# Ledger of designs, part 8: VH-VL binders against Jasmonate-induced protein homolog

Target 1, 185 residues: Jasmonate-induced protein homolog, of Atriplex canescens (Fourwing saltbush) (Calligonum canescens) (p42764)
Amino acid sequence: MASTQAMGMTEQQKKSVDEMVEKATNMGVNVQAQNSAVVSMINQTNVSMTFNENHNWSGSVVGTGYPKSIPTKQSRQFIHQGDAKDGSQGAVVYYGSNANGEPCGWLLAWCAPTNVTPTKPNRVYVDCGAQSKFDTISWDTIKAKLDVGPATTNFTDVDTETTIAAGVTSTGSFASVGAAFGLST

## First folded at step 17 (VH-VL)

Design f1
Fold by ESMFold2 at other seeds, look of step 21:
Structure f1 (fold): chain C 185 residues (1-185), chain A 120 residues (1-120), chain B 107 residues (1-107)
Amino acid sequence: as target 1 above (185 residues)
Amino acid sequence: EVQLVQSGAEVKKPGESLKISCKGSGYTFTNYWIGWVRQMPGKGLEWMGIIYPGDSDTRYSPSFQGQVTISADKSISTAYLQWSSLKASDTAMYFCARIGDKSTHAFDIWGQGTLVTVSS
Amino acid sequence: EIVMTQSPATLSVSPGERATLSCRASQSVSSNLAWFQQKPGQAPRLLIYAASTRATGIPARFSGSGSGTEFTLTISSLQPEDFAVYYCQQYNNYPYTFGQGTKVDIK
């Protein structure tokens, strides 16, 4: 069934996303990132999250790759290097559990064009819910939604009481993406 | 020709349910977000929420979460706005609108509006 | 949510003259800003998106400028058909909020 967004961003979500954007910015500056998305994710659930899947529309992860796990209450980062023409555009799915121990997933997608312009801005898309929601993903559908998405967004799945928030900003020669994976209660 | 055609005006009493419609034609309905916008008498525009008919992904303004239901039936290219129990304060003009392609990212096509009047 | 504040509330201008409408966001919306025109009894019509890009079929007398928190719609030579209410809308953050509108009246 289609998920319904239950609530807007809390003050805690806004703070967490801003902190993750700042961590991504600091990392990108330190490694002199160029034409990249630097992504920082915090796990605000009660269990470790594990990497399930990625998708690339353009570019690829570099360095040590996608974090295999994100321990509870900790953050992890990766750098996704863009290609010359279309920049960095990708998605990741992490699995974890909700407060009742039910298997859940969190999806983060980003678009970081090589050259940000008013008609080609940085964008994010987010989703979360029961793990089975992510058994078959239409990446074309996610891309279509991402392509017209905002720079800052959130989603809450009422059935599983999971939530996700993300934001992206341009920082010099790279994009900083921050995301908070969490529970709504 | 790309069009959004809305259902006709409604006159209702408080406590009644209502479902109004927005039918898209001339484009691939499942590939574009559809949004709903309220305009109370003599007032400005208020974004209520959006739905992606392809997978029914629905996002609400906090002001309208739990107050209305946005849905779609992709088999007939139609989006809906629904109240379970109308209030007099729901009296307004309601527009549906399509979010354009990736370069536009704004409401580029609008329905003609549906006037909903709720009075005892 | 991001509050969009328009000024002035009403602008009285003679046909053939310039109109300048302002829109301020409570926090940066980058260039994710649209302008709409609405005439009585009609649906809104997209004029400008991406802060400064004219929508298809919109006359060149309409121009938009700004980024971040301050935006301007300029109508360089008002025509009789331009007397309407104008709204700005940000689409940087959900919810995609509108300003309260500026009514452009004939002087």
Scores: ipSAE 0.812, ipTM 0.908, lowest interface PAE 1.0, mean pLDDT 93
Fold by ESMFold2, look of step 19:
Parts: structure tokens; C-alpha cells; sequence
Structure f1 (fold): chain C 185 residues (1-185), chain A 120 residues (1-120), chain B 107 residues (1-107)
């Protein structure tokens, strides 16, 4: 099931993730977010992306909810309010197409503990590929991988030529999550 | 006892294929990432990549992408590192290691290593 | 990728004395930093994770400190079994890169 993927963020991916983290930070500061993940996602593909699914391990989305679409080359944001004990831990899946018009999906998961410590850091997990990859997600498996995941990561699916990068950082009383959904070529 | 036991030393010629193994025991194999680490003679440690055996999710270091194949057979609790065509520069010690639980995040259990010697 | 740089390359220390090993990251890794010990012919052993937390069974003479880009491993009273090579590793970003190692030799 798993394909060979090139790891390592390109300079463009790093720049895009940094911009999305900054956008999430600015939004979180403006609304005085607390104990939450503020998430900013940019669609760097050639078609609009549509929301497919979310999952919550802790906390829930607030406000107007998850963006139903992310237009080509645009960004969208949401705020995921954490629970008192375990903070904000969730995931989203967006669907779109690759350069050949084939259906594809992008998965972003985050963990933003209520109290970040050296042994309980902010974490992200990412995946992308053919849309069918996301028909039957094992959320327990995603959680297990997220629980030991890095703060910044990327993934490229060579079969579909899709890519995703994400990063998370603490900003005072909330976490800023930035993600770039894209194509590898 | 939590263990990773690797296959024995290999002596090969350039151009030959090779698949070395890392068998886990004493824990739920499918719930932990397994990584591979290269140590060339007299050199330091190099992170090659990781696999999550539960779903075969595999992530490579850019230095090793396309150079090796990391795989797992969860039915026998075994991870693999594989070359389709060995080079003399592949001569090294290869370790597998497990990433620990959510409180550690680090390689907490290591295999004993597999020495691969490739000489013409 | 994040480059981890250790210094010194070799450290000569008498038994019973203090050893101080340095590890620098090319960008912040927060506290996502581990230290390993490797003796000749053996696999590495986890000493410290989360920059300063001792792994199970590691003696108190080993301590880690630092965050961000600067980290230190201290061995407060060097024992004969501590003469080894020590590696730092960041796990903030894939790939989880190692430093090049510091060899601690008998003086």
C-alpha cells in the first residue's frame, strides 16, 4: 500500500508552510484564541479542493466550521477549540485532482496539547495520494502515528504526483498550524 | 522482553541484490515505527527512513530515496531493508530501531546490527 | 534538512572528572532532541530524550540541557564504562538527523 516517497521540504514548501503558520498566528492573535489550534491551509493545486471529512480525538471546530472549499491558489482557515484536558487534536481530509484530472486526497492531522511540554510537544501528520486511499481511514492508526510525529513534515505520493507539507508552533495560548496542499510537478 | 533481532552478516559483490531483516518481539509490532540507520566504516549514524508496519506507511531520507526499499511483513513481525543492485559504497553496518511511545518519541530499542560487505 | 553539529570531535577526560558535550542544530528543534551512547561493536543506546529526560535505567550522572538550537550532555563523574562515542539526534523534522558524534577517550 505504501509507495516510495521523497522526503524533505523544498524551499517553496518551507516558504508556503511558514506563510500559513504566520496567517494562523495573526488570526489567532486577532480573535484572542486560547487552548486551540488555529489552522491555515493553502491550495497549491490547479483545481478547487472540497472538504470531505474530519475527525476529532480532542476538541471540536468552532465558528463557521471547516471550509467547504479551498479555491485554487487560495488559503482558508478554521479554529479548533481544545478540551481542557487534552487540548486540540483533530484531522481533516480535502479532495481535489492531480495534473491529470485524477481524484486525489490530502490529509492533515494535528496535536496541540493544552500544556506544551518537552514530552508533550505540538505534532503534525500528513498524507496524500489517490482519493481511494481515504475511503477507509483507520483513525486509531493515524492517532498512533500522530502521537509520535514531528512538528514539521511533508509527504509526496509519487504515483499521483501529489504533495503536502505542514508545520505547527506554539503562539502564546494557542497553536498555529500551517499546511500546503499541492502537486509535486 | 522487547527485542529487535536482525539477520546475519552478508558478503556480496557489486550488482547483487540483498534483503536484510529485522524481527520484532515482545510488543505489538504494528503499533510502532521501525527505522533503519546506516553506519559506514569509521563514520557516524545516518537516518535512512522509517516504516509503520500497521499500514506500511514509509518515509525516506532524501539521501536514500530511490536507493533502497524499506518494507514490512506484519504477519511475521518483520521489517526489511532491500537493495536491487549493491555498490561497494553500500558497505556498512545497518541497524533497525523502534521509535518509542508518545512520551519518548525517540529510538528506544535497537537491533544488534547487520554488517553488509560489498567488495569486487 | 536540519544539520546537527557536535563539538568537540574528541574529548579526552580522566575517570571521575566531568565531561561536557555540545550539540548545535541549524534551526530550532524545540526540545525534540535525543542523546545516544555507542560503544565499539554495539548498537547505540538511548540516554536522554526531550532534551533533558533520562531514559529508563540511565544513571543520574548523565544529564541533558538546552532547547532551540543549543544542547549539552554532561557526565558529572566519568566512569570506565562511559568511554564511548556520543550522538545527538533531532526529531523535530523528518529526516531525523544525527550529529557526527563526539568520542570520549581516556586521558
Amino acid sequence: as target 1 above (185 residues)
Amino acid sequence: EVQLVQSGAEVKKPGESLKISCKGSGYTFTNYWIGWVRQMPGKGLEWMGIIYPGDSDTRYSPSFQGQVTISADKSISTAYLQWSSLKASDTAMYFCARIGDKSTHAFDIWGQGTLVTVSS
Amino acid sequence: EIVMTQSPATLSVSPGERATLSCRASQSVSSNLAWFQQKPGQAPRLLIYAASTRATGIPARFSGSGSGTEFTLTISSLQPEDFAVYYCQQYNNYPYTFGQGTKVDIK
Scores: ipSAE 0.799, ipTM 0.907, lowest interface PAE 1.1, mean pLDDT 93
Fold by ESMFold2 at other seeds, look of step 17:
Structure f1 (fold): chain C 185 residues (1-185), chain A 120 residues (1-120), chain B 107 residues (1-107)
Amino acid sequence: as target 1 above (185 residues)
Amino acid sequence: EVQLVQSGAEVKKPGESLKISCKGSGYTFTNYWIGWVRQMPGKGLEWMGIIYPGDSDTRYSPSFQGQVTISADKSISTAYLQWSSLKASDTAMYFCARIGDKSTHAFDIWGQGTLVTVSS
Amino acid sequence: EIVMTQSPATLSVSPGERATLSCRASQSVSSNLAWFQQKPGQAPRLLIYAASTRATGIPARFSGSGSGTEFTLTISSLQPEDFAVYYCQQYNNYPYTFGQGTKVDIK
C-alpha cells in the first residue's frame, strides 16, 4: 500500500463507500425495508472494532441490533427503522486502534427523512480520532451539523492518522448508508 | 441584520505570514458552518474548507489541506484564514460565507471579501 | 471530487430575452445544487438552492431546474442588472465544488 498524498476522499475510499452502499441496498431490497436506513460499515483498520454507543434522534434499530464487533477487513450491517414523521436519524460510535496501537473512535451519523425532497435530503456526518474525543459527545451539536450536512463526506484525523468516509442514497422506500472506517496511512 | 464582515485588504511579500478575519453578527455564530472561498484574479470560485465555530470542527478541500489553517474564536464571533508562509500564487480575493439553515444547505450570507496581494 | 462544468462560458443576450445556463456534474448530486450571481467587485449572492428553490428576495424571473447531473438556470426576461457571472455549486460532497462560471453579457 502506498502512502496517501491527499486528505480528501480517495478513489479507494469512494470505492469502499460505494460497495457498502450497494451492500446496504441489497440487504434492504431483500428484506423489503420501508422508511428506514440500512447501514453497512466496513472495518479497514488492522484490529477488530467494538461497538461503543448509539444515539437516536428519530427511529430505532431493529432485528439483531447493532453489530457488537466488526472484524478487521470485514463489513457488518444493521437496519434502523424510522418513525412516521421524521424517518431514521441516528448515530453509532465504534472503537478500535490506529496503526500505533492507540485507542481510537469512529462516529457515523445519518439522516434518512421519511420523504426525501430537494429541501429534505439524505445526509451523513462523520468523525474520527483519539478515543477520548468521544468521551463527551454533544449530540445536539452533531445533529445541528448533520442537519445541513452532505450526502457523501469524509474526515481524516491528522494526529491519529485515522479516516472515515460515508455516503447515503435512496432506494425506493429506504435509504442505503455505506461507511468505511479506516486509517489514513 | 445578518452580516459577515471581513478584515481589510493586505499587501504582503512571499514568505510572510498572514491571518485574515471574518466576523459574524446578527445571528448565533456558533450554530452555523462558516466556509472560505478563494477567487484568483480573473478566475472562478474555489471552496477551501469550512469550520463549525461551536466546536471548531474543520473540514478542508484536498487542494488546501496543509496549505492554510481555518480557525475560529467563538467568544468574538470571528472565523480566520491563515497562512504561515505566503506565496505569490496566494494572490486572490478571499470570501467567507455561512451555510444556511437545514433546508438550505448552501452559502446564504457572504462576507465582502478580502483582497490579498503577494508580490516580490 | 465532483467536477462541475458550466456551459456556455459566455452567453450574449439582449435585455428582455431569455437566458438559459447549463451546469453538469461529473456524478449525481441529487438536488444539492445552488446557483450564485456575482457582479464585478462584489461578493457572490445566492439565487437558487435545492436545484429549484429561489432564495429569499430573488425575483421570480430566476428559476432553476434539474436533478442528478444536469441542471439549468433560466432568467425568463433578462434585466439590465442581470449582466453578471453565474456559478453553480454542488453541496452533495465535500469539497463543495463550483462550476467555472457563465458570463452573461449584453448582446
Scores: ipSAE 0.814, ipTM 0.908, lowest interface PAE 1.0, mean pLDDT 93
Fold by ESMFold2, look of step 21:
Structure f1 (fold): chain C 185 residues (1-185), chain A 120 residues (1-120), chain B 107 residues (1-107)
Amino acid sequence: as target 1 above (185 residues)
Amino acid sequence: EVQLVQSGAEVKKPGESLKISCKGSGYTFTNYWIGWVRQMPGKGLEWMGIIYPGDSDTRYSPSFQGQVTISADKSISTAYLQWSSLKASDTAMYFCARIGDKSTHAFDIWGQGTLVTVSS
Amino acid sequence: EIVMTQSPATLSVSPGERATLSCRASQSVSSNLAWFQQKPGQAPRLLIYAASTRATGIPARFSGSGSGTEFTLTISSLQPEDFAVYYCQQYNNYPYTFGQGTKVDIK
């Protein structure tokens, strides 16, 4: 499951992010303030995925909010506006099913500090597996792992055969986060 | 004094199992990733994978996925690297290392290494 | 995987002189790069992280620079204890990867 799409954004996702940024700007959202995160998620599973929850360490979702649903094989986007002190730092959990119809969850977390520096870079953390894995989340534990995490990562849960990949890149004044929610082959 | 202390050298035969250990002290063991790094004789360093002992979250390099098991027992502040069936090509020095806090985010503390020799 | 390529493979230099080691990433790693020193029979030792930040206890003669795909470790005045193998490592992408090493020898 080391596909190039699973490790980052497809060209279609990049075009969709550009369109979302333009739409958000037309709605008066300044995506370039305080290193906001523009997040694109592609559902590469065989069922529609539903929003379960979010967590904010810094910043908040703006515009149309978190997508309630991500249809199979489609992408959805949101903007998480950073704040002056700590930028955009948050997480989302989406639910779906694996190939056997078992309930599963996918977690994406990102850290986009207000001022990106060599010692305060953009970061991501991902997790996936049985839906019950996400019944009780220690957000402090997720944050501790995110704070030392990479800019590009992936994870495959062997038991459920689910996989997730994510990456974050700097565009200068905002962070572009791409994630692929999927199944292993 | 932050330390990682590894188990002693091992001499094994192909097909045997092995579990080597890495015990952390002087810090909160469950709050830092521990990684394993292989160095084959005369060769460079290879990142094998990491574990977060607080919740056993484990991530592997594709080169080592399915080849080894990384685990931890947080009650005794110990991480493990394990083979179910050793090969001669597993002969190497194995280091554990801690990923530092958010200011360093790199392997800041290393164990002394465990030499594994798989004879024949 | 990001391939880290170090050059030269071996660098011969006299004590007191400058050594310059190169590390190139196959794709951008931003500033998520560390340098390690390893002497024979010993564990690696962190020298530099975040491309240019010295780890605790590392002498000022060690400096790192670069961003993106090209990085340099400079040892401004080599001391006898500096003859070792040096590795770069990126921590931008899982899996983290090391360069193959540059051996710094006495000329």
Scores: ipSAE 0.825, ipTM 0.920, lowest interface PAE 0.7, mean pLDDT 90

## First folded at step 19 (VH-VL)

Design e5 (from f1 with light chain S31Y)
Fold by ESMFold2 at other seeds, look of step 20:
Structure e5 (fold): chain C 185 residues (1-185), chain A 120 residues (1-120), chain B 107 residues (1-107)
Amino acid sequence: as target 1 above (185 residues)
Amino acid sequence: EVQLVQSGAEVKKPGESLKISCKGSGYTFTNYWIGWVRQMPGKGLEWMGIIYPGDSDTRYSPSFQGQVTISADKSISTAYLQWSSLKASDTAMYFCARIGDKSTHAFDIWGQGTLVTVSS
Amino acid sequence: EIVMTQSPATLSVSPGERATLSCRASQSVSYNLAWFQQKPGQAPRLLIYAASTRATGIPARFSGSGSGTEFTLTISSLQPEDFAVYYCQQYNNYPYTFGQGTKVDIK
């Protein structure tokens, strides 16, 4: 129904985010991740997505870095190692196209404190829309919004019919971040 | 003193438009989310949506998406809630509230409320 | 959408007695839970955030506890000014839903 596609996280988005969180958790356990964000992203659009940029407020990516592409209907992962004081706090932007072939972007930001407490929880922020929305990003503005953001969120851009959902949870000594990049249909 | 001051009560007929306001003072208006909360007569609180006035980033509850418009004018530190065509079921008290900083991150400051009455 | 369910709907207690209010979330909200007090004709007032942290200026008789799906607000010795409606709200997921409220009234 149109209200479920535009209004909130669909059952498919919830399932996809949960699967990505689980995949991030399994990777983090396998590599014995500590003080880090393990991030898993699935591309639910009709075209391959291309890495555009990242931003670090705290920590840095390790291993082979950020996935350069995410093929249609596939997932990719990375590990962002946190700093001792402020943990892992970062963002990524991927580009792709909507159903009409228009250039679009998807932004995922996360905050994974070194020590999660009731007043310092894990957080995510998401955005998507026309690629031009991401020509000039105010990272200070994204940080301010992320700092008071939820643990699970979604956003749908009505003009481009793009959507994004993400969730974060603590899994032992690391945070598991799952995200679904998609179309609202 | 940090405060949110809302516009006065409104009495309207079905089909009329309306824009109510919420003016912030005593803090940097563009650095905090502002939310709108509906309270129907004798009922509880309903989260309608939020706006970040610094860049107009707006997030709606599914129940209110397409039913209202949330906006802000950062030059006068004011957030707005508006209807293009009021219904009798829009009769309610409407509150604005600020989401606090990263140490509190809950609705820490509330406006006094705006009563909207829509009847024939 | 996360449904927040408060119980009881009304609670009749005498001044000086303890009141215990419950809030249940339909799925885990971790510690991302706030409590608000609302008196007739007034805006809500933040009491508790992060499940158990008192907001500035809130008396020590108010305490919050819980995590995940089960939360409790306790008022240890009710004062005349505490008779009001109390709401819980989760801020783990958009939309940031409220419970339907618990009215605390004099016995």
Scores: ipSAE 0.801, ipTM 0.904, lowest interface PAE 1.1, mean pLDDT 92
Fold by ESMFold2, look of step 20:
Structure e5 (fold): chain C 185 residues (1-185), chain A 120 residues (1-120), chain B 107 residues (1-107)
Amino acid sequence: as target 1 above (185 residues)
Amino acid sequence: EVQLVQSGAEVKKPGESLKISCKGSGYTFTNYWIGWVRQMPGKGLEWMGIIYPGDSDTRYSPSFQGQVTISADKSISTAYLQWSSLKASDTAMYFCARIGDKSTHAFDIWGQGTLVTVSS
Amino acid sequence: EIVMTQSPATLSVSPGERATLSCRASQSVSYNLAWFQQKPGQAPRLLIYAASTRATGIPARFSGSGSGTEFTLTISSLQPEDFAVYYCQQYNNYPYTFGQGTKVDIK
């Protein structure tokens, strides 16, 4: 079993996540998003990332859907429209490679309740590592972890030297989710 | 009754290994994060990291990454904190605690603590 | 990481009086803030979560308030068993961080 140890957010990761939250906010304002998660992701690895899969607990993607690729050093966005009852709750998995050319995956999950309250906050969950880690995802397990998760988090997989950071905040009638997919080297 | 019961106090020398335990009972152990918190003598509380025993997903505070190993054996509802080579500065009280359900998001149940003393 | 700063470091209060403890975060933690009580030789005990929600079994004299970067714990009528160290903890960002504690002493 590979190490699943986390490392703290660097100043660069904080800046990248904040920039992605800002991009998500600007997009949400421009399209007058409501009861949704607007998600912005930046690929800070050395290769293009490809979309592998999504999961929905509540709501669904709208518009042109999930970005099929995220070129190296670029960002991409999507809007996930929430249901009236439970808001927007979903996940995406992107594949790429680490510095050694080994196949790797990055998972981003979010919870954006229809009505944010002190006991029902916005949440994120992140994971990354060897691509095989994502062959048999238990979405119930991811949801259980997401449901008690923070609003800002990160994870570094020591074995593959991959890292991911994400944050979520409320902006008026929608949530802004920013994520940075990267390498720890 | 929901509870966490920790292993007993330890007296060790620098360079020795150590593994202390935290056994959960009265709830479904694999469905809750378990965290470890250090309290050095006369000092406050420090969050060390958490593990989700259901899949061994482990997250560390940067201050403790590489310094300790957090693990779990779900077959006996037990989480562990382990050092490969103890230092005198590891002398502290160590608590395990459970993160509550989706409405609380806070350490709602605590173990009694394990005192670790490392001296030559 | 988010630094949690508690004030005062010690607070001397007579039984029956009100105690007010402050906790400040170095950046916003929204409502993701808990308060713990720790007596000598014991594990911490959850008092308040979500900034203002009392944990099960916590007496009504304990109340929490605040959001963002500034939070308070109030003990409205201090009892002999309330003399302890109190910690705030944010759970908005990994790593979850504690304040350094406020010791509430008998005056």
Scores: ipSAE 0.804, ipTM 0.906, lowest interface PAE 1.2, mean pLDDT 93

